# VH-VL binders against q8ixk2r445to577, part 145

Target 1, 133 residues: q8ixk2r445to577
Amino acid sequence: FFGMLQNKGLTDYCFDYNPPDENQIVGHQVILYLCHGMGQNQFFEYTSQKEIRYNTHQPEGCIAVEAGMDTLIMHLCEETAPENQKFILQEDGSLFHEQSKKCVQAARKESSDSFVPLLRDCTNSDHQKWFFK
Key: E = the ipSAE of ESMFold2; O = the ipSAE of OpenDDE; V2 = 0.75 times the mean of E and O plus 0.25 times the DockQ between their complexes.

## First folded at step 5 (VH-VL)

Design w6 (framework fv_axatilimab)
Fold by ESMFold2-Fast, scan of step 5:
Formats: C-alpha cells, sequence, structure tokens
Structure w6 (fold): chain C 133 residues (1-133), chain A 126 residues (1-126), chain B 107 residues (1-107)
C-alpha cells in the first residue's frame, strides 16, 4: 500500500512529514495535517517489512518509536527493518506497533490544526483506525 | 491516583517576580499526551487560564500575560514551574496547577483539566 | 479570543429540584467544552468533558448537552452536596477560556 495515510476518526487529517531541509530529514516528529491530495509531505509507503516509508526526500526515512517513547519520529531506513520501525496494519485499520504492543492514535494539542500521531493502548476507536488513500 | 500540589510564596511585593512550583504524582511528563496547566482565580472572580506545558516540552501561554510568563518542567523531579514577572496587586489570586491529559479517541482531543492541586493563595501588596 | 457567557450568574434552588445552567460561546467550539464544580475554598472538580461525557466517579444526575455555540449542564435532582459554583470552559482554541460561573445557592 502507498499514498496518504488518513485517519478514520479525523477524516480530514493525514500523516504528514515536513523535514527542515534535505540535510536534516531525520530526528523530527511526524505530524497530522489536513489531507491535500498532492503527495509530497503526505506520501507514505507501507512495505512488506511492515515499515512506513517516507521517500519524498533522500535518503529515505522510516517512521520509528524509540523504546520508552510514544511519539513517531523519522529515522533512516535500514536494509533489515529494526523492531522499533515495524507497524502492523491490521484488517480493522489499527496500526499496531509490534515492539511496544501499542496502537497509533491521532491526538490534538491546544490549536485547531495541531495534531500528532502517538502510541496509546489499543482500543476499537476510529481515531486509532488508518487507511491508505 | 493523580495528585498535584502547588508551592511558592504567600506574599509578593509589587514589581517582584513570582515563582510557583507544581509537584505531582500518579503520572509522568515523559508519558505522551500528558500535560500540566496553571490557572488562577482572584478572590470572588472567575477562573483564568495562564499556561500549559506538555510531555514534549510544547508550551502555550495566555496572550494577555505572555510577556510576563515562563513555564518549564523537570520531568525527573515530577515538577512544573511557573514564573510571572512584574507582579501587581491585581495579580492577587489563588494559583492552581492541574493535570491535562488525553482521553480515549472519542474525546482525546477535548482534553479537560481532570485533576487539580489544592491551590496556593498569592497576595500582592506593599 | 473565544468569550464564554454563562447564565444565570446565580440561582436559588431546593433539594430535589432540576437545575439547568447554560453556556454560550462567541463562536462554534465543536463540543470542546468542559464543566467544573467548585465548592467554597476548594479547587474545581471536573464533571463533564467533550460537552456530554461524564467524568468517572461523577454522579449520573449530572449531564451535559449542546453543540455549536450553546451548551447546557443539567442536575436532574439537586442534592445537598451540589450547592456550589459551576464553570464551563472551552478548549477549542487558545487561549483557553472559562465562563463567569453560576452559583447554585440554597433557596
Amino acid sequence: as target 1 above (133 residues)
Amino acid sequence: EVTLKESGPALVKPTQTLTLTCTFSGFSLSTSGMGVGWIRQPPGKALEWLANIYWDDDKYYNPSLKNRLTISKDTSKNQVVLTMTNMDPVDTATYYCAHRGYYDSSGYYKSPFDYWGQGTMVTVSS
Amino acid sequence: DIQMTQSPSSLSASVGDRVTITCRASQSISSYLAWYQQKPGKAPKLLIYAASSLQSGVPSRFSGSGSGTDYTLTISSLQPEDFATYYCQQSYSTPLTFGGGTKVEIK
């Protein structure tokens, strides 16, 4: 699967990554932003290794969650996906982070457009359901 | 159980800087989705929000007071500190810190202040 | 800034009465609304969040309703411990703002 990774509960919001420049494409948090249908910052690929890849810029980035953390951070992709970069896209739309046993959930801060994906205990909520469009 | 407790001076002179510390237990600001806010209430008046700080060190300030307010955290000590400069008698109020958490996905983005400290009264007078 | 207007500012009621408090936002807040109870000398206590969701441990006689700009807190059968001041609060936009409060007094 590839395309925009959209939230079922926040129907207008998609995974978005806006690196500061081509020399610093890793180490920053993945955000949620209004889906624009133009690819670029919102184009992701789900691989057979269970990675969520961002390849709009080089080198390619892979979403990871470090041990003890809950935020989704862009890391460099590796030939063999490490456990912290593996997400199982379930039949019900849940995005399950295998190493932590938690699910990716859309979450909001204090501004109307300030949303981020983060790991939470798995529930059957639409805000934990994702699909490629 | 989540508990919070404010500490700081009870009396402040005009023009001085106020420093308040919120010490908490039952949650960590290393946990994603967790935050702490400061709210004040002048005697007999309504509640007024001052500032929020979150697990990722993201900070929000009331614009009417932003040039006077600084919020910071020490995650290892379970403490949040609020500093307010140039105190005036109109700043006399009970100051509260409160937990701000994310709930389940049907309400997670409508974060309330779900647990509050007891409040600390700060009087500003000469 | 979003202004929150509560009405009435105070009311007198008897135990067993149905009490209704209203809160109006100056613009739509999409149910980003909480209700708090405050007793004299005490910190506020969360009652309702997301306009209609009852906080764990809060008695079922409390309920919230509304959408857009207009919201209501209802106490279906007032108990002695419910005499307090009630505040609404929006979290739709920064700065977070509270209503002026509604004091529920013994009749």
Scores: ipSAE 0.020, ipTM 0.622, lowest interface PAE 4.7, mean pLDDT 87

Design w7 (framework fv_axatilimab)
Fold by ESMFold2-Fast, scan of step 5:
Structure w7 (fold): chain C 133 residues (1-133), chain A 126 residues (1-126), chain B 107 residues (1-107)
Amino acid sequence: as target 1 above (133 residues)
Amino acid sequence: EVTLKESGPALVKPTQTLTLTCTFSGFSLSTSGVGVGWIRQPPGKALEWLANIYWDDDKYYNPSLKNRLTISKDTSKNQVVLTMTNMDPVDTATYYCAHRGYYDSSGYYKSPFDYWGQGTMVTVSS
Amino acid sequence: DIQMTQSPSSLSASVGDRVTITCRASQSISSYLAWYQQKPGKAPKLLIYAASSLQSGVPSRFSGSGSGTDYTLTISSLQPEDFATYYCQQSYSKPLTFGGGTKVEIK
């Protein structure tokens, strides 16, 4: 699957990655932003290795969750995907992070009023349901 | 037109639990990005934020009061309820509920409290 | 917690005066700042959000400026209805915090 990764509950919002500059692709938090339909910062690929890849810039980024954290951070993709970069997109739209046993939820960032995807205990909430558009 | 109105007891005794209800119109807590907060103001003092609840049932509490506060919503009734346990005379204040859901033209949230209820005075005395 | 310091705590002014109120955050708040006006016995009213954006229906004599840690509310020509207490508020980080207020009194 590829395209804009949109939330079912937060209907107008998509995964978005807007690094401070194009020479520093890794280390920043993935955010949620109004879906604009132009690809670019909102273009992601879900791979057969269960990665969520950011293909807009080189080197390619892969979304990861660091140990003990609940935020989705951009890392460099590896030849063999590490466990912290694997997300299982389920038929019901849940995005399950196997290493942590948690689901990706659209949420408000606690340090601001911006929206971000965060790891939370899995529920049937539409805010935990994602689809490619 | 967005309107909010607080309701609850005017007098509570020390150690009792306070329950305040915010009833609103002109918006829905089903709308993405919308929230409602509670703010209080002791007589002659500054404003103090207590808690926020959002459309997705996400809840935030002032850490200094978190163990005493519970916020909940009933979207079908257009109501938000704040409960505060173990009331003390220092909790005497006017309690406000306010709308929180501002989406600027650039798509960034700065979330001011843009519409406020009239406030309800709660006196804590023996 | 982010501390919001307002200066001055109070000021006396006359109708027609230019009034400037300052708000300083203990750390950068990236323009996540609002200004409120409160008249005695009334709820606060939003004047400015995002540091410099005027709320709909608020007179153009009110303006906000600033960035980082330092922000200013200006009333270009004070009117009788502007005598009130003004509060700044940051929304960059929880807990949300307000300044101590600036009371604008008749000189």
Scores: ipSAE 0.007, ipTM 0.585, lowest interface PAE 9.0, mean pLDDT 85

Design w8 (framework fv_axatilimab)
Fold by ESMFold2-Fast, scan of step 5:
Formats: structure tokens, sequence, C-alpha cells
Structure w8 (fold): chain C 133 residues (1-133), chain A 126 residues (1-126), chain B 107 residues (1-107)
């Protein structure tokens, strides 16, 4: 699948990555922003290796969660996906982070009123349900 | 119509724990983007933010008070509860709960506290 | 923490006067600013959000402006019901912080 990754509960919000420099895509947090339908920084690809790729820039970025953290950050993609970059998009729309055994949830950013995807214990909440558009 | 009402004890002794309940109607705390906050105001002084809880059970506390504060919700009862430990006379204040959410356009409007309860006065004295 | 400084702390005005209240943040808050009105013994009421957006039901004589660190609330023609204390609040960063208040008193 590819396209804009939208939240079922937080309607009109999509995965968004807006790095300060397009050539330095590593290390910044993935955010949620109003879906604009234009692709660009909201365009992601879900791969057969269970990666969520940001492939509108070179080199390609892959969403990861570092050990002990709950924030989704952009890493460089690797030829063989490491475990911290693997997300299972399940039939019910949940996005399961395989290494941590937690689910991606739409939530408020601690330092502001903006929204971000965070790892949380898996529930059947619509805020943990995602789909490509 | 959105309404909120605070309830709890009017008098608390020093070192005791305060428990306040906010009961609301006209909105659901399961609606995405919606939150409820607690704000206090000592007599004749400015407003001070205490804590927020949101639809997804995310909780935020004023760092100056976070070791004393616990916020929780019961979405089915339309209630938010704030607990504050080790009360001191300086904690004497009117305590408010307030709605935090969005108006139209599916986005955040800088998250104002748009509807407030009437407030409940808590006096800490022995 | 972001400190919010209001000026003046109090002012005396007559009905029909133009009243200006200012609020300064210790760092840029990107228009994450609201204004509240509080009458004695009552809860605060939201007047303005996002620095310049008027809350529904609030009279058009109230207006907000500003950006960065400096913000202003203006009442173009003061009415008897406007004698109250006004507070600004930033929501750019936690903890959420309020100004010290500006009391608008009858002259």
Amino acid sequence: as target 1 above (133 residues)
Amino acid sequence: EVTLKESGPALVKPTQTLTLTCTFSGFSLSTSGVGVGWIRQPPGKALEWLANIYWDDDKYYNPSLKNRLTISKDTSKNQVVLTMTNMDPVDTATYYCAHRGYYDSSGYYKSPFDYWGQGTMVTVSS
Amino acid sequence: DIQMTQSPSSLSASVGDRVTITCRASQSISSYLAWYQQKPGKAPKLLIYAASSLQSGVPSRFSGSGSGTDYTLTISSLQPEDFATYYCQQSYSRPLTFGGGTKVEIK
C-alpha cells in the first residue's frame, strides 16, 4: 500500500514528516497533521518487509522506535529491515510495532497542542486504527 | 449545551488529600481531540493550570505540582477526578474544571478552555 | 516555563473609552494565546483564542492582535458590563501559563 496514512479516530489527520532539511531526514519525530491530499510530506509506503517508508526524498527514510521510547522517529532504511522498523498493519487497522508489542496511537504532543503517533498498549480504540488513502 | 460542575469538600486539613470530581454534559470524553483540565485560583490571585486529561487517556501535569497530582476519567459517567496530596494552607483556592477541544474545521484552535465550571472553593485550615 | 506579563495591572476607564491591555510572553508563543474575562465571584469566560479569533457570542467590540511575544486585547468602546479582570494564557508549551491579570475598574 502507499499513500497518506490516516487515523480512523482522529479524523482528517495523517502521518506527516516535515524534516528541517530534505537531505537530513534522520532523527526527527513523525507528526500528525491535517490531511491535505497532495502527497508530499504525507506520502508513505507500506512494504512487504513491514516497513513504513518515507520515499519522497533520497536517501529513503523508515519509521522506527528506539528501545525504551514511545515516539516514532525517522531512521535510514536498511537493506534488511531491523526489528525496530517493523510494523504490522492488521486487518482491523491497528498498526502493531513488532519489537515492543505495542500499537501506534494518535495522541497529543507533550510540549504543544500538536498531535503525534505514539506507542501505547494495544486497545480496540479508533485512535489506534489506521488506513491508507 | 456544554456544562461542567465541580464537587468536593469545602474544608481540608493540612497534610490531607483533596479529591475533586468534575461532572459534565454536552460532550463526550471519547470524542477525538477533546480534553478536560483543572485550573485553580487563590483568593485575589491569578489563574494556575494544574492538569489536563484527554480522550485517549493522555495526562499532563504542572511540573511544579506533578508529584502531588493524579488525574483520571470515567468516560461512561462523564466524570474527571483530580486528586492532590499533602494539602497546605497555600493550596486554598477556587478549583475549576474546564472543557478543552475544537470548533469546526477538524483542527486544533490553539486549544482554549472554552467552557468552565462554576468553581468550588477549597479552604485548607485546621 | 513561559512567563506571561500583563500590563497594566489595573486601569480606570469610563463607558465609551477605548481600552488596551497588553500581554508579553518570555519567548515566542506563535499565536497560541487566549484572552479570558472574569467578573467578581464568577468563572472565567473565553473571549479570544488563537490571538485574534473572537469566540462565538462575544461582542465585536473585543479584538485581539499580536504575534511572537507581544499580544494586545482591545475593547473599542467600553460598556458597563465590561468592568472585570482580564487574563491572557499561552498554550504553546506546557505548563500552560496565565498572565497576572488586568483589572478594568470604573472611573
Scores: ipSAE 0.013, ipTM 0.608, lowest interface PAE 7.7, mean pLDDT 86

Design w9 (framework fv_axatilimab)
Fold by ESMFold2-Fast, scan of step 5:
Structure w9 (fold): chain C 133 residues (1-133), chain A 126 residues (1-126), chain B 107 residues (1-107)
Amino acid sequence: as target 1 above (133 residues)
Amino acid sequence: EVTLKESGPALVKPTQTLTLTCTFSGFSLSTSGVGVGWIRQPPGKALEWLANIYWDDDKYYNPSLKNRLTISKDTSKNQVVLTMTNMDPVDTATYYCAHRGYYDSSGYYKSPFDYWGQGTMVTVSS
Amino acid sequence: DIQMTQSPSSLSASVGDRVTITCRASQSISSYLAWYQQKPGKAPKLLIYAASSLQSGVPSRFSGSGSGTDYTLTISSLQPEDFATYYCQQSYSWPLTFGGGTKVEIK
């Protein structure tokens, strides 16, 4: 799958990544932003290694969650995907993070009026349902 | 075109409650991600943030003033209302309302106050 | 609360000068920083958001830079209409906080 990774609960919002320095893509938080289909900032690929890859930049980035954290951040992709970069996209649209055993949920960022994907206990909420468009 | 305009009393006596209304056009508080904030500025001093309200009725208050502030919205009237209790002469300031949204051509928007009302001067005096 | 320290408090400059204003946060704010211009008797006007993104309609002589705790607003060639007070603002953490302002005065 590839394209815009859109949320069913926040129907107008998509995964978005626009690092402040285009020469350094590592270490910043993935956000949710209005789906516009115009910029490569919203183009992601779901790979056979269960990565969510940001491949419109060189070197390519892979979404990760560090141990003990609940935020999704951009890491460099590795030849063999580490456990913290693996997400299972399930039939019902849930996005399960294998290492933490939690699901990706659309949520409002506490310190801002921005939306972000966060790890939360898995529920049957539409805010935890994702699809490629 | 986004416009905002503050309205309310120009003079308030100490201990009274201030009520300010922000009336806006060019956007809706039913749009996901959109918010409106209140900021004040005493004469000759810096800007001080007071409160924000968002499309989902989520509210944020400056902790130093939280026990005195109430923010509410009427989405159908395109209005946001700020109430501040127990007014004191040190609360004399120009009060602004401002738009916050998710609009940016680059797709990464870090919540600036991108459009401001003209401000309304409130003097607290006996 | 995140404290925003702005320097200098005031500066005197001539038309054509390069002007730099600094803003320092008491903790990292991950580029959640905006710059505003305020002329006497007027509302603030957004110049820069996300530390370095120029607001639509703002002249290209204005630029922002910085990361972490240290941020700078630069006016590459000061014009008569640029004499104003400038404020930085962080939106990383509640409450939202502004710097003390920098007044740019004619020399």
Scores: ipSAE 0.006, ipTM 0.548, lowest interface PAE 12.6, mean pLDDT 85

## First folded at step 6 (VH-VL)

Design f60 (framework fv_axatilimab; at its last look DockQ between E and O 0.79; V2 from the best seeds 0.63)
Fold by OpenDDE, look of step 6:
Structure f60 (fold): chain C 133 residues (1-133), chain A 120 residues (1-120), chain B 107 residues (1-107)
Amino acid sequence: as target 1 above (133 residues)
Amino acid sequence: EVTLKESGPALVKPTQTLTLTCTFSGFSLSTYGMGVGWIRQPPGKALEWLANIYWNDDKYYNPSLKNRLTISKDTSKNQVVLTMTNMDPVDTATYYCARLRYGDYYFDYWGQGTMVTVSS
Amino acid sequence: DIQMTQSPSSLSASVGDRVTITCRASQDISKYLAWYQQKPGKAPKLLIYDASELQSGVPSRFSGSGSGTDYTLTISSLQPEDFATYYCQQYYDWPYTFGGGTKVEIK
């Protein structure tokens, strides 16, 4: 699966990553932004290694969850996907993080016009449902 | 068990400052993502959000009342304090503190509320 | 600010009745909507969050639905303990705002 990763509940919002340096893409938080399909910021790939890969640049980035955090941070992809980079996109649209045993949820970032994906206890909320478009 | 309880004066004079304290148990504001908010409800009227404070000391206020509100926390005491300046009879309401989580801006546990009457 | 309009403001019903309460937002709030129950002299109690997720411990006769600007709270079979005032709340944008409430009274 590849393309825009869009949330079911949060209308017209997609995973978005815009690193400040195109040559150094790691270390920043993945956010949600209106789906526009322009540029490279909203193109992701779900791989057979259960990675959510940002492969518009080399080296490729993979979404990871750092210890003690609930945010999605871009790391470098590795030959063998580390545990903190493994996600299961289930048939019902839930995006499950294996290591934390939590689901990715579209959440509002308070006092801003932005939204972010956060790890939360898994529910049947449409804010935890995702699909590639 | 999560509990919250509001305390403060039941009567405030106009132009005075209201200070309310929320004492809670069953959770801690040292926990990542945890927050406490204040909501008020005039008699027979709807609810109005006032302010939130989180574990990292981030604070958010209702813009319509921001210049009058100050929220703070004492994590060691499991307390959150709300101050509201220049009180007016229109501010007469039951004031609630409630638990919330960053990113989940609904309130899952509430205090019983404390009635505050503003009158000369 | 996002305005939340509830309807009706009050209704009379009997035990066993199906009750429906509507909440309309002034703009799309993308299911960032919670429902609360409040009994006289008591604090609000969370019933539903994310428009349709039932809070733990809440009876299954309560359900929420809706999207965009229109949302509904349904009590499939009204019980004696359900006579109360219900409020919706959006948390799509700050300030977070509540509906005007719907009082469910005994017929």
Scores: ipSAE 0.900, ipTM 0.953, lowest interface PAE 0.5, mean pLDDT 95
Fold by ESMFold2, look of step 6:
Structure f60 (fold): chain C 133 residues (1-133), chain A 120 residues (1-120), chain B 107 residues (1-107)
Amino acid sequence: as target 1 above (133 residues)
Amino acid sequence: EVTLKESGPALVKPTQTLTLTCTFSGFSLSTYGMGVGWIRQPPGKALEWLANIYWNDDKYYNPSLKNRLTISKDTSKNQVVLTMTNMDPVDTATYYCARLRYGDYYFDYWGQGTMVTVSS
Amino acid sequence: DIQMTQSPSSLSASVGDRVTITCRASQDISKYLAWYQQKPGKAPKLLIYDASELQSGVPSRFSGSGSGTDYTLTISSLQPEDFATYYCQQYYDWPYTFGGGTKVEIK
């Protein structure tokens, strides 16, 4: 799939990547922002290798979760997807991170206007359900 | 099992500073994402959130009370301390500490609460 | 601040009845809503989070639903131990706020 990756429970919020330096796209956190579809920030590709790619930029970025963490961070994509970059978008809409065995959930940063995707134990919560538009 | 218990004075005079200690067991603030918050309930009234502190020492306060509240923790003692300055009779309430996880701003385990009366 | 309005403020029902309590937010809270049960002289107990997820150890007769601004707690078959006051809480935005409560009397 390619498009805006939306949350079911947090209505009209999409994965968004806005690195502070447009020439250094690695190492920054993915956020959730109101879906608008303008520019490059909200378009991601879900690949056959189970990657979530930010491919509007070269070299392409792939979403990863570092060991012991719960935040989604941009890494460089590799020819063969590393385990920490593999996500399964399941039929029920859950977005499962294979290495950690956890699901992606929409949550607010406390005392902030920002929401972020975080890893959590898998539940049936609509905050853990995602779809492409 | 997860337990929390509040301790502190039952009676405070107006203008004094209230200090409450939450002692907990069955979890640790060394655990990634874990937090403790404080909530109060005036007699017969609704609950009001006061402050949260997390494993990484991040602290958040209800903006209506931010200049009166200080929260701190001692992870090795499994304790969280709340101070509230310039107490007034309207601050009379039962004070609870409760567990939460960063990102999930609801409270899954609560202490029994401690009643604090503010009067001269 | 997001205001949470519960209705009714109190109700009476018999053991075995289906009870529905509502909670309305002053703005869309996107299912960031929890329900608590509080018995007299006791601390609140979490029943439901994320509007519809049942907390572990909570009987299945409790359920939650809703979206946007309007949310409900349902007790499918009221039991004697369900006599309590029920509170909703939004955690969509800071500060987190609670409803005024709904007192359920079994009689």
Scores: ipSAE 0.707, ipTM 0.900, lowest interface PAE 1.5, mean pLDDT 92
ESMFold2 (binder alone), look of step 6: mean pLDDT 93; pTM 0.939
ESMFold2, look of step 10: ipSAE 0.650; ipTM 0.892
ESMFold2 (binder alone), look of step 10: mean pLDDT 93; pTM 0.940
OpenDDE, look of step 10: ipSAE 0.513; ipTM 0.875

Design f61 (framework fv_axatilimab; at its last look DockQ between E and O 0.05; V2 from the best seeds 0.00; counts 0 for: pae O 3.5 > 2, placed apart)
Fold by ESMFold2, look of step 6:
Structure f61 (fold): chain C 133 residues (1-133), chain A 120 residues (1-120), chain B 107 residues (1-107)
Amino acid sequence: as target 1 above (133 residues)
Amino acid sequence: EVTLKESGPALVKPTQTLTLTCTFSGFSLSTYGMGVGWIRQPPGKALEWLANIYWNDEKYYNPSLKNRLTISKDTSKNQVVLTMTNMDPVDTATYYCARLRYGDYFFDYWGQGTMVTVSS
Amino acid sequence: DIQMTQSPSSLSASVGDRVTITCRASQDISNYLAWYQQKPGKAPKLLIYDASELQSGVPSRFSGSGSGTDYTLTISSLQPEDFATYYCQQYYDWPYTFGGGTKVEIK
C-alpha cells in the first residue's frame, strides 16, 4: 500500500512527518495532521517487510517504537526490517505492532491542538483503525 | 491492584492554602506515559478537572484555576501533591486523585476522595 | 471550553428496564468521550471510554454509542446496583469537561 495513512475515527487525519532538517530525518515523532496530500509529509509505503516507510527522499525512514515506549518515531530503514519496525495492517484496519503486541491509536497531545499515533492495548475503537488513501 | 488515596486537612479557612497528597500503589510515575490528575466535586454538583502531572514532570492546569494551583510529584514515594492557594467557601468539595495516561485523558482508577470544607 | 449537556437530569426506572442517557457536546468531539458511574459517597467508576469501549470488569449490559456531538449510554436491563448518577466527560479538547450528571433512581 502507498499513500496517506488515514485514521477512521479521527476523520480526515493522516500520518504526518515533518522533520526540521530534511537531512536529519531520524529521532522525531510521527504526528497526525489534517490529510491534504500536499508536499512530502504525508506519503508512506507499507512494504512486504511490514514496514511503514517515509519514502519521499533518501535515506528512507521507517517508523519504529523503542522498547518500553509507546510513541512512533522515525528510524533509518535497514536491509532487513528490525522487529521494532514491523507493523501488521490487518484487514479490519487495525495497525498491530508485532514486538509490543499493541495497536496504533490516534490520541490528542495535551500540550497542543495536535494529535499523535500511540501504541495502546488493542481494542475495537475506530481510533485504532487505519487505511491508505 | 491499582489504588490511590487522598490525604489532607478536612477544614481550611478562607484565604488559606490547601495542600493535598495523593499516595498510590500498583503503578509508577517512572513508567512512560503514566500520569495522575486531580478532580473535585462540590456537594451535589458536577465533577471539575483541576490538574494533571505526568511521568516526565509535565504539568497541566485547568485554565480557570491556573494561578491558584501547583502540582508536583515524588516518584520514589509514589506521591503527587496538589497545592491550591487563596481558598474560598466556593472551593468546598470532595477532592479526588485519579490515574490517566498521556493521550488518554479519561481516569481509569480513582481514590476514595477527601472532603475539604472551606469556612470560618 | 466544550460544554457537555446531559439529558435527562434525573429519571426513575424499574429493575429490568432499558435505560438511555444522552450527552451532547457543544462541538464535534470525535468519540473522545468517557462515561462514569458514581454512587452516593463513592468515587466515580469508569464504565466506557472512546464512546463505546467497555472498561475491564464492567458488565456487558452497559454500552455506549454515538458520534459527533451526540452520545448515549445504555443499560440494557437495569439491575439494583445500577441506581447511581452517571457522568460523561469529553477529552477531545482542552480543558477536559464533564456533563452535569444523570441521576437514575428506583421507581
Scores: ipSAE 0.558, ipTM 0.867, lowest interface PAE 2.3, mean pLDDT 91
Fold by OpenDDE, look of step 6:
Structure f61 (fold): chain C 133 residues (1-133), chain A 120 residues (1-120), chain B 107 residues (1-107)
Amino acid sequence: as target 1 above (133 residues)
Amino acid sequence: EVTLKESGPALVKPTQTLTLTCTFSGFSLSTYGMGVGWIRQPPGKALEWLANIYWNDEKYYNPSLKNRLTISKDTSKNQVVLTMTNMDPVDTATYYCARLRYGDYFFDYWGQGTMVTVSS
Amino acid sequence: DIQMTQSPSSLSASVGDRVTITCRASQDISNYLAWYQQKPGKAPKLLIYDASELQSGVPSRFSGSGSGTDYTLTISSLQPEDFATYYCQQYYDWPYTFGGGTKVEIK
C-alpha cells in the first residue's frame, strides 16, 4: 500500500512529514495535516517488512517509535526492519505497533492547533483507523 | 451563511414511520469531509445522537436505534432524509439536523429543530 | 457505549460569578469533547471543541479544560445571557454521546 495515509476519525487528515532540512530527514516527528494530495510530504508506503516508509528522499526514512515515547519519529530505514519500526495495518484499519503493543491514534498536539499520530491503547475508535488514499 | 432546517410531520401515530427532511444551505455534501447528522431531544431531557451521513455516503447510526433508522442524502437538493420506523410515544422529541464541523464529529451549525409527537 | 456524566445537574448563580461545570466520561476520550449551550426553545450552540478550543464568535469568558476522563467548562464571569443548559458531547467513539446537561439558573 502507498499514498496518503488518512485517518478515518479525524476526517481529511493524513500523515505528514516535512523535515526542516531536506538533506537531514531523520529525527523529526511525523504529524497530521489536511490531506492535500500535493507534494511529497504526505506520500508513504507500507512495505512487506511492516515498515511505513517515507521514500520520497534518499536515503529512505522509516517511521519508528523510540523507547518510552508515544510519538512517531522518522528514522533511517534499514536492510532489516528493526522492531521499533514494525507496524501492522490490520483489515479493520487499525495501525498496530508491534513492539509497544499500542495503536496509532490521531490526537491533538498539546497546546497547539496541530494534530499528531500518537501511540495509545488499542480501541475501536475511528481515530485509530487508517487507510491509504 | 450556513443554515439548516428540518421538515416533516409534527404528529405521527404509533407503529408508523417518521420521515424527516433536512434542507441546508451554505455548504454542500459534495465537498470532501462534509457531513450532516441528526440529534433528538425529548422534552426536558438530554440530547441523543441518531445518525450521521457524509459526503462519500458513509452512514453511521446509533446502535440502540440502528434497526429503525435510515439516513440518506440528495446532494443536488442539499437535503438529508432520516426515516425512523415503528415510532412509539417514547420517540416524542424535538429532532435536529446539524452540520458536522469539517473533518470532525461535533456539530457547529444546527437547525431550529422540529417537534415530533407520537400519539394515537 | 461511553457514558458522559455531568455535574451538577443544575446550579444557581449570579451575574459575575465564576461557574464550573464538570463532565466525566466512562473511559478516556482523548480530548474529543465538545461543549454546547442551549437556551429554552432553541437549538444547541457549539461553544468548545477538542476539550479546550473556543468556537469562533464565542466570548472568551468561556473556556474548556481537562483530559482523559474528566473535563470542565468554565464561565469566568457569568453574564445575563449565559443562563442556559450546557451539554458535553464525546466524539471519540461510536455512538457519540451527550452528557445529561447542566442547567445554570439565576440565583
Scores: ipSAE 0.067, ipTM 0.747, lowest interface PAE 3.5, mean pLDDT 93
ESMFold2 (binder alone), look of step 6: mean pLDDT 92; pTM 0.926

